# VHH binders against q9xhz8, part 28

Target 1, 326 residues: q9xhz8
Amino acid sequence: MGDTKVETISRLAQWRIENFGPCSFKKSDPFKVGIWNWHLSIERNRYLSVRLFPELSRVSKEQPPVAKFVLRVSNVGPNRRFYISPVYEKLLRTTDDCVWHVDSSFHGRFTIDVEFLDLKICPVNGGEASPVWPTDATMQSISTQTTLKCLSRMLEESILTDVIIHTADGTLSAHKAILSASSTVFKSMFHHDLMEKESSTIHIDDMSRESCMALLSYLYGNITQEEFWKHRLALLGAANKYDITDLKAACEESLMEDINSSNVLERLQEAWLYQLEKLKKGCLMYLFDFGKIYDVREEISSFFRQADRELMLEMFQEVLSVWKPV
Below, E stands for the ipSAE of ESMFold2; O stands for the ipSAE of OpenDDE; V2 stands for 0.75 times the mean of E and O plus 0.25 times the DockQ between their complexes.

## First folded at step 16 (VHH; framework vhh_enristomig)

Design u1 (at its last look DockQ between E and O 0.70; V2 from the best seeds 0.00; counts 0 for: pae E 3.0 > 2, framework grips)
Fold by ESMFold2, look of step 16:
Structure u1 (fold): chain B 326 residues (1-326), chain A 120 residues (1-120)
Amino acid sequence: as target 1 above (326 residues)
Amino acid sequence: EVQLLESGGGEVQPGGSLRLSCAASGFTFSSYVISWYRQAPGKQREWVSTITRGGSTNYADSVKGRFTISRDNAKNTLYLQMSSLRAEDTAVYYCAAIGFDSSGYEFDYWGQGTLVTVKP
């Protein structure tokens, strides 16, 4: 019977050593705590050296552990004696990252305990280490994801929907409560509808079914980045129309990220229409401060013929602001 | 104290026009979404139109194309221009600010109403 097996439960590991002679070395079998296999080893020279390290693997290489732990060595028998390490908190990659020197000798039968107080996954590409065990932040994430799954099911399966939305090219079902909580315009529209038995019908004639589904996906918390990107102009219009301020701001930030010569004039017009000050200033900076107006010379002529007079005044003021006599 | 005071109601012939006003005080009018509602005799109160802080408008299907909501933030006044009036438009018209404050608590402020009567 070997004495290399480490017993584990939850955050605890115990290695029972049946016979350890002088000038000896032993290494435990691997044992699993968190996502890693681990080893303990002991070596006797002038003192007992205890090591804790992860088993070399793709997991430990790509996602090494950051562990907070305490080690304990105790003899087995009626005259119990033990030593306890300081609390260690270390990134553990190799056998040399954790060495605990016990100032006393243990012979024969003794045990080595590890208690993992905290355990995190450290990504090699940078970033913040992720906890292995639940924290308040972890429970918030789990709760949020569970809620998003429930909301997604409610929308996709039309569970107890009470609003029919007629779009330009089809219909959708939704929930008055979700719409009202997300938009003061919808809240106003559905005020006093609480006692109605019949489903309400609303018309959103300025959105396609697909773009309106993107709006609902946003409101129910399950819009993808691809879906957002595809529909961001329609979503901007809807956010403005229904006073969904966080979505309006998100659309504005997204439209600033990819300003180029093929879209800048359109985006300047949209920023004027929806009173988007950051996007307006970004477009003006692109055109005048970075001098890209020459890249749209023919388009700018048509733009000036059709643009709002107040917008043209602001463009002129930007030109004057860029010019600074020295 | 928040106050919403409607005016401009009265009697009108079918096909006629009226302009309702709602004077607001006691809050920063320009920061709120403001709506018109109406309540016909014996009926529940119903939504008519809403105008957002930025001036975007929404209308109930029954009034779309006939009513125009607008706001003058300098005068703290909400308007409802009603055209092509029908007997079914006879109601007490209310202006209201309904929504959520920054802490997420519901608020609702209502005027006392102004009566519009469209003669048979």
Scores: ipSAE 0.429, ipTM 0.829, lowest interface PAE 3.0, mean pLDDT 85
Fold by OpenDDE, look of step 16:
Structure u1 (fold): chain B 326 residues (1-326), chain A 120 residues (1-120)
Amino acid sequence: as target 1 above (326 residues)
Amino acid sequence: EVQLLESGGGEVQPGGSLRLSCAASGFTFSSYVISWYRQAPGKQREWVSTITRGGSTNYADSVKGRFTISRDNAKNTLYLQMSSLRAEDTAVYYCAAIGFDSSGYEFDYWGQGTLVTVKP
């Protein structure tokens, strides 16, 4: 009756037993750790058997806990005996999933401690268990988000900007440090300016202000999918011009996702121009392997008149590779 | 040992042309963004032009339309074709290679420079 309550603090649960009495079995009241209610039970036979298990619930059934923990049993008094379990790392679903046998008799008051070292939740649909408590990865995520917000604000509010970008139809302000960190070309432009000049001006005449803003948004980590989609060709050009490899790759992937008869020839030309092998291959497959060349019959002649000889050769080779003789 | 050796500098009249070369050795030339800088007497070093690994080019406003940067990776050589030269183009011209490794560290190599003097 009086020794059924379990007290918790942080990752520690403590069950104080006043007297085992004539009982051979005791079960604690539920206590909450993480997202689960838990129980401790003790059974006295040849050994004192201590069990930790989640309370049966929908969450424990669908998302059972993976717990890393240590059990401790100690008596109360001047001659304190202290027993510590091994470190357990267990998926806990039932009462028998984890049993610790203590080779000692406790006839008076004693305490059972559970120290949770780690706790993970299994996904409902399967997959890797995720930690319930913050980890380094969690902290990095939080920090990353905060940094991105900060960078976004720096750009939006022009906080301590030190470079003016002249575009085709307007001007923007940015940070030399961010540009230089993202591109070797920008780094080259500002290499000595970083040391000697407080402000600089660069010209990007081949981009609109809006497209350039999209570029900056990408570099500052706050670009939206909509903006990216809208400006992805301009961004590809910029990526190539300023040797932003990750952006170039992102653009290539994006362009691969929506190849169709209306854009495939243009994209093939772009793939050739910017040496995007994946996109080139995709376009060629679309045209020849899938036979979609017939869908662009009206445009193909014009394309051939403008296409590079080497591209034409590749196209011809592709035709030969897929050609099925009658 | 990494080396960048500039050549082709000299004296030229205003409106004249000059071609600079930078021979690179000791590193994978094709993996680097390569640039020209110049330093006039009593002035700070300034960026002139950059060519990417893929051959994309950028120019300072002061030389745009007059200078042409190019590279020959097979010869590990960078070029700067200068035309319509002006007195203000007088400077020591430096070749530089800049790159990032997979870890994000920057490599920066510089030549000793070649002097270009534009005077009547």
Scores: ipSAE 0.513, ipTM 0.828, lowest interface PAE 1.0, mean pLDDT 89
ESMFold2 (binder alone), look of step 16: mean pLDDT 79; pTM 0.793

Design u2 (at its last look DockQ between E and O 0.60; V2 from the best seeds 0.00; counts 0 for: pae E 5.1 > 2, framework grips)
Fold by OpenDDE, look of step 16:
Structure u2 (fold): chain B 326 residues (1-326), chain A 119 residues (1-119)
Amino acid sequence: as target 1 above (326 residues)
Amino acid sequence: EVQLLESGGGEVQPGGSLRLSCAASGFTFSSYVISWYRQAPGKQREWVSTITRGGSTNYADSVKGRFTISRDNAKNTLYLQMSSLRAEDTAVYYCAAFGFTGSTEFDYWGQGTLVTVKP
């Protein structure tokens, strides 16, 4: 009776060998674990050498497995012997990447088990290997996405909202808990309301309804890039006003990405207004280090008339620092 | 020990002005959002105004345009300039400090100072 096919259950593969016979080498049929087909091989020499390796394929070549696993060899019979390998954690590309030598002679029926403890896939373009099976990180990701959908729905459908926001041109409903969790300022506003009142009203008169919706969308985790881009200045103002640090940072980064001659003076003013040092520095570099001040020569006079004296001083200092005498 | 000590309260006529101060000690004042609250007799405590670390201000609708909140970080002091005072402004005014979002250090409160607006 020939050797049985390798059977798999969950993360376990078992190869039952009926008789090694006069053979010095046996290779298993392929078995699938994760996204790869695998083979086991045994070689009888001074030791019984057990090898685990992926089947040669495009996938295994381009994305070789990083496997954490244990091998077990056991004979079948009244005198059962059980051998366990160390825990291996290896990148497996070839037949020789992992060899376990067992100091035993198995002449009859015996079983080889492979227990995969972890399996990772390497990116095609390089980088850190990612787990094939769900991990805590995976579960958190799933949970996070579900929560975000839930929060979005709460906002969109006004599920158990408890605060009315009056904007410049409309009203919105939101949740005190979300606002308070996102902003210390909101928390301060609702501190006693959370304890004593079921509903409250706040006024954000310096924002449009649409901009305020974008703010809420950000806070609830469902803002799109388009919405963010469209309302990023208003969002920056809100972030500053309500001390939303992460939003302020996001806005600053965004504004840094698209500095040009048409917006640099405005960006500089905003950077000054909201104390965005990175943006300020970027704008100054653009204007003076890169010499783009000449591209805005028509607008610069108007800007100087409106700019803060300290900003002007800083600009002047920057000019002096960049100025090279002929 | 963390302390917030309000001062400047007193009796004032309608239409009058009063300046409250809150002296903070025992914590990094500049790292906190600071707020004024008030509690009128027989009423619940209500939010009045908040000033951020960067100096941005927010006001309750009832005091907007009349009250001005400010802070001096060098002196660890919060101020509330009250103008055009009304009878309904009569209350015990409290200073409170709130940490950053996600911080565990929140809700430092003063003992309050009484403001009475009466003819």
Scores: ipSAE 0.589, ipTM 0.859, lowest interface PAE 0.9, mean pLDDT 90
Fold by ESMFold2, look of step 16:
Structure u2 (fold): chain B 326 residues (1-326), chain A 119 residues (1-119)
Amino acid sequence: as target 1 above (326 residues)
Amino acid sequence: EVQLLESGGGEVQPGGSLRLSCAASGFTFSSYVISWYRQAPGKQREWVSTITRGGSTNYADSVKGRFTISRDNAKNTLYLQMSSLRAEDTAVYYCAAFGFTGSTEFDYWGQGTLVTVKP
């Protein structure tokens, strides 16, 4: 009879019912929105019940939709009446997950619209649902990745560099704007710099060329995890020296994650030197609360002969905290 | 009112020493990266040394090993200990404070103190 087909335009679907009278139930042909085929169905009890559901398939079983949508039923003719559902936001697996009871009876000729406001794919393992359509957050991610690629090219190809960095064992080229934006120390170095380009040099004698390149890779947004791991102690020193707060914190967190008996005393000394409160407390907890100080008994005498007096006081206070009565 | 007031400048013999001070008022001194700059007659102003909020120091190559920057946050004072002075160190020395507030940058400068190293 030709009234089973649902017409779709983007996020809109419309089912035109020509004669709803001989039967008390109708189901539409499938229509595609997103990755799923969908059905609408209607049932006349005392009132019209409208259902929206995905066609049962491997896709809908393994990747069920989370849909945000509005339904509308309207009579045909010059004196049209509209009945509009609340906005639904539901995980739709079965015909019973969305039932809209229209507060009026319909028979004969009318239309049913659905407008999909949002549509997400729900993963089987309970992870975060992924959008079917682009969002503002998705465009922000694309924009960010494009910018990172541009910055990576600027560094790798030395595009319009304006400073030469002399390291302990080689030179690198960089951009004053990037350095100054990331570090108040570099900002102070380059402030009011009206010298010719040949005089735009800095010396970073406490870093190798390779470790300084890792620092630049961080600042330009293209450092790899491998580079970070290899150079994290040098990066910590640089982050402290140049007041790069986020890098300093990242180095601290990384150094906390692999504390062991072979490195804990050195890391405690580094935490004291760089005023890394979280790393200091982590090393003290490892040594005293977990009792690992006995694993370093051969090294501890050398450590104590060299340790700052105030650090030794804090270590004693941690011992007292462990024995503190409950 | 934000003020940076330099003092301690004067006349000194080659190889001599001076200690410059910069007294800060009208802002939270401990929250700023503070620097020394200098300007010789007829030359551009140049960076000399910087000390961070945490006390880390950086020096221009021309003064490394001869000058020592320090800060006393209790007295809101920045210092520059100058030793092994040379004729090329003759300049007006300025202190400056730099910081970030959200996306806004700002800077403060002192009026300068003259250091003259005798020929």
Scores: ipSAE 0.213, ipTM 0.711, lowest interface PAE 5.1, mean pLDDT 83
ESMFold2 (binder alone), look of step 16: mean pLDDT 80; pTM 0.801

Design u3 (at its last look DockQ between E and O 0.59; V2 from the best seeds 0.00; counts 0 for: pae E 2.9 > 2)
Fold by ESMFold2, look of step 16:
Structure u3 (fold): chain B 326 residues (1-326), chain A 120 residues (1-120)
Amino acid sequence: as target 1 above (326 residues)
Amino acid sequence: EVQLLESGGGEVQPGGSLRLSCAASGFTFSSYVISWYRQAPGKQREWVSTITRGGYTNYAASVQGRFTISRDNAKNTLYLQMSSLRAEDTAVYYCAAIGFDSSGTEFDYWGQGTLVTVKP
């Protein structure tokens, strides 16, 4: 028996103290929760102080815990009292990182409990801490991640592809089901082809192979931010042509976020051409409400020589609305 | 109730032209992607052309450059201007709205078709 062992179950640890009186300090044997061994210690002056810390090791140095937990001290017997700590959420490296001062003293027999509400592994070289335990929301995340891996394999390995896409400078293979689920235009295009055993061929002659691959990556859920940024304008065109409303909105918002003097006039032209009301208003606001039109003075004459008459009227109306001489 | 009614079919000589119309009612026409399909005798129905809510158009390779789809949202009418007609264009032409409603339930609304015959 003895009173240095800590019993553990699931996310709970319990240290039963049999006799705390002859000395002012006790430290438990190590106990394992997560990937770490832990210690509890107690120290008594006027009141009880409780510490929770990982055992010093290569694991705790290279992968220190970020722990969310609650401590509890209780006496044994009738008329039982409980003292419960605040919820701690801390990176625990040393014995000094968590000290709980209990507002009471305890003698003889009592119990110390730890409840770990969350545990994460903090990587030494940066990055995001990773959870040790699944939560209820974790199952949805696991399901989503698994689906994305399946879709990525389907595209990358051409697993059971049933359509060949001829682009301006190459070909790609894809799945009618994915295209149809993501676009009413493709759904219409393939509505009766699903009974055909032969692979279908479609032509997307207005996109390069690389930009069309970015479109497929978006539809299969594995487009990177770099691919998106590189192909934003091509993706916007495709989103309009194939009626992919969420992609259109994402492209438009992205193009609004980095409006600058180097791109604003071309983006205004594109917003007019594709009837992108939000982007158009953003460009007009940049030029007139914030007065950046003076930064494009050299380019504006060329722009006006090629701009649609109705666009020029709208720009003039914006000037009159914003720059009132009051 | 949704209704799609095609008209404008008939007989033409090779190289001739026809304009098909599809009158729509019972739904908000301007909010839908609308398509033309055709079915030749003994063949499966095939896609011809689609026009989006914003007026963007797509065509099957077999009709690209010869057919023009358009819509008039004020008149709730879809059009297919066919030119340079060939014998293989002989078919019953159908107007259709196909997609998903707000609950995710698949719908497909079809007209009864109009026959186009291109004489040999």
Scores: ipSAE 0.434, ipTM 0.837, lowest interface PAE 2.9, mean pLDDT 85
Fold by OpenDDE, look of step 16:
Structure u3 (fold): chain B 326 residues (1-326), chain A 120 residues (1-120)
Amino acid sequence: as target 1 above (326 residues)
Amino acid sequence: EVQLLESGGGEVQPGGSLRLSCAASGFTFSSYVISWYRQAPGKQREWVSTITRGGYTNYAASVQGRFTISRDNAKNTLYLQMSSLRAEDTAVYYCAAIGFDSSGTEFDYWGQGTLVTVKP
């Protein structure tokens, strides 16, 4: 029974058959490739039929494999003959999903090779199949994570920092290159220093050290959600001041998520100030479309006294748009 | 062709004021962060001030409180109002548009400069 074992190396599985004998059918022992156990079977009839299929299991049932593979049959001896299948790319669920018919008679020792070229997992709930083996995307992800860790360390440990930032209540060190790469404003500030390896000093007096650290953390790719939430208004200000468009967008989205009666007027003012159209619209909808203006009756007068005339006009227009005559 | 043309330079006494202009053409002025630089004789070019697309301003410490940068997008013009001028403000002043294209490539456009001389 020595011809039932399948040996595997990397993406190759080999089944050595010593003798077919009088049998018309043989099935291999299970062999593991990826997350599945597999079987090979051979059937001798008019042709030699080779089948590759996953072992029936919960995993194979719920997450059937999409396999890209080639089959090869070769005899053993001085006159070695090789038969190679086409490249198959198939969803394999049952024994009949992939059958290769070889027009040859193998009565002695021969080998069946399966070379997996690609292997993907199909999700149960539908969607795109995911690769079992690393892809370019995987490598990019790994590389990205490594880079972010590196950048974080550079900031935290002040590795070869070349700019000192003076904040309202402290100082921070950073890298001109990172700041310049993230903001055209910073780039403009350091443009004259591009040829110089000298340390520079910039002043961000309208931010606290902590808020500025949050800004740097964002720029270096290691900001936490907690830090972002805590400093999102300061970050929004910085985003505008230093023309960091993606940060501005992130702040706007964040502020959109938690509009309520206690903050809507402030948010509306901020939206106006920083020209955040989405947030402005959201706030107006909250106040007028949803009728929440009544929840802020005590504060609305003060707001009207301070609000820009154009904002007031827009608010009035919104009122008119939703106003229903009695 | 992209052009930045500075004007308004001249001689002024210490404590005096001067207004520089930079007329831009050949690109969408309103879409760019615009800056002033200056280069004194024998010194390296240094950053003076920047105004963002949204009109937010930044200044070098050396000119903070004395200089005011502004822009008129309708006129494609950048301004630098200089007050309380000092001898050390003597330099050729340049306007520059600095940005990144859609591919992430950095670009900068520079004017030819205008000379400001602060002397008694």
Scores: ipSAE 0.086, ipTM 0.602, lowest interface PAE 2.2, mean pLDDT 88
ESMFold2 (binder alone), look of step 16: mean pLDDT 79; pTM 0.785

Design u4 (at its last look DockQ between E and O 0.69; V2 from the best seeds 0.00; counts 0 for: pae E 3.0 > 2, framework grips)
Fold by ESMFold2, look of step 16:
Structure u4 (fold): chain B 326 residues (1-326), chain A 120 residues (1-120)
Amino acid sequence: as target 1 above (326 residues)
Amino acid sequence: EVQLLESGGGEVQPGGSLRLSCAASGFTFSSYVISWYRQAPGKQREWVSTITRGGSTNYADSVKGRFTISRDNAKNTLYLQMSSLRAEDTAVYYCAAIGWDSSGYEFDYWGQGTLVTVKP
């Protein structure tokens, strides 16, 4: 009775057997690891057989464990001998799913250890098993999300801001450190050799307050897809002006996704202005390889009157490359 | 070896004009964001203007509308056209390339400076 208790510490379980000899079978009291109660059992037959299995319940039937573990058996006392199982990784539903036959004689007093290396819940719908314990990737995700929440709070509550941005139609507060880490232009603006932190004023007269807030949301890591989509042209201009290369590339990819006959000429002008090679090629392909230039024939004369001569030469070269002799 | 060599400083009357040059060597000039800074006697160094790799420009409020930064990538030369000069523009002017390399190491390359004196 007194030797049926399994003691647990986190991922470790230990069952101390005080007297195994007058009987050929023992089963432990249940012990909890993860969401399941477990049993260990021992049986004397041709071998000492050690079993690990979940207690039969609704939980173990509907959410059976996938366990990765090692079993150990050792004598208690100064002349300790021990045996270690292979690493098991198994779906455990019944008492017969894991049986370890120990090739040695164990009588009287000995100890059985279980070390759970990993433990997962097998899903009812047959999808991927869910881990019970956090992994290294999970901790990194928690740390990242905590950081993003802190940055969002710093911006929204103006915690220790040290720069005021004057936009076309209002002001915003921000942090020089965030701006400087994200832009060589802002790094250059705020490079001071001798001074402690001081408040500064900068002017971004070519952005509305709302579009500049979208820029700050990007830099602080909390811009939404909807906010980005709404302001992507203003963000492209800002990314170019302040040398924010990842944002510039993201704006370019976004503008390629919805090229159509109503916007292609404008986007070709923007791609030329900001030296966006992928967007330029996408617009030229749309016009000439997809043959959509006829769809914009009413707009094309106005476009040519204002387009850079080098751009028009490149468009003509694209026509020549598409129309090849046989 | 990276070198930045300023020239074009001198003495002018208020309202006058000067053009500063910065000749760059020892690096691919067209790949860098380049800036002008200035330091008046007894004062801290301050940012004046920056030009990006693609030619976008930014200016300190104190010089906006009066100074024009430009670059000639074929000549590896940075320029600062200064107009409507004031006594408070008197300073040693430096060109600098400050940023991060592709490995993430900070760099700062500075010229020796050229003195601009605007007489009261």
Scores: ipSAE 0.438, ipTM 0.841, lowest interface PAE 3.0, mean pLDDT 84
Fold by OpenDDE, look of step 16:
Structure u4 (fold): chain B 326 residues (1-326), chain A 120 residues (1-120)
Amino acid sequence: as target 1 above (326 residues)
Amino acid sequence: EVQLLESGGGEVQPGGSLRLSCAASGFTFSSYVISWYRQAPGKQREWVSTITRGGSTNYADSVKGRFTISRDNAKNTLYLQMSSLRAEDTAVYYCAAIGWDSSGYEFDYWGQGTLVTVKP
């Protein structure tokens, strides 16, 4: 039968029916939209029933489509009749999941159009369906990646840098605009310079060039996990010094992940120094609640001699809280 | 209304010391990074020092080791202890809160300034 082929363009599928004939049922050949093959079927009874459904396949079974779409039926000729369905938004698994009943008789040539407004894929393991076609979120993601590459290039190639950073053992070039956008402290430093000077110099003497590069890499969005881990203490110091709150938080979270007997006292001191409450609590729990204080017996005396009185008081309180008399 | 009021300025001899104060009102002082700026006659305003909410400090190279910025949040007051003063330190000193809010809007609050004159 010559009228079984469905043509597609973009999000539109069109099925041209030459003649229904004596048949009460017709099914289209498969047509591809998204990752699925689809079929249209028409059944003539009291109404013309139009069905849209995915072809049965592993993909359609495991990842059924959630489709938002409109159906249209129109006859061909001088007295063109045009019928439009409501907007459907449905999970389509079987032939009966979506049926549109058209209250009209089509005896001659007519066309069935499916316009997909949206199409989503259900994950195999459950979860929220994801769009097949690009969304605002997708575009933002693409744009974000492009921007990050751009920023990385700006730093790596020193494109129109306007600030020289003197570190403990070297110099780096950066952009006042990026530094000022990431830190109120930098913003304060460059507030008038941005208007008056083309270039400026700042000194970060308490950081190595390498650590400072890691800081810049973070600010420019191209820091690797390896670099972050390597320099996270220096980065924490910088975050505190220059009031980079998101970096400070990231460092705290990172340091929380790998507390052990070899680093817990140092981290407790850092937590106190930089007022990291989560880390402090974590360290105290590690030492006292989990009883790991015994693992650091050799170092604990030295720590107590150097620790702030308030920290010692807090530690003592923690001991009392977990102490169970025999 | 946000107000920053500088005080403590005056005339001092080279090598002398002076302590500036900035009294803040009309905003949550403890929540802000606060800075000192100065403007010498015929020159542009320049950054001097900044203190963070947590008390971390930064200094311009020209004043590093000589000036000390501090804050008393209970008194809503910013201080600048100046020592080893030089002729080139002569300027009107301004207290400022500069930053951005959670929505990304920039704020820029300035005092009227206090004059420091270093001369023999």
Scores: ipSAE 0.583, ipTM 0.858, lowest interface PAE 0.9, mean pLDDT 90
ESMFold2 (binder alone), look of step 16: mean pLDDT 79; pTM 0.787

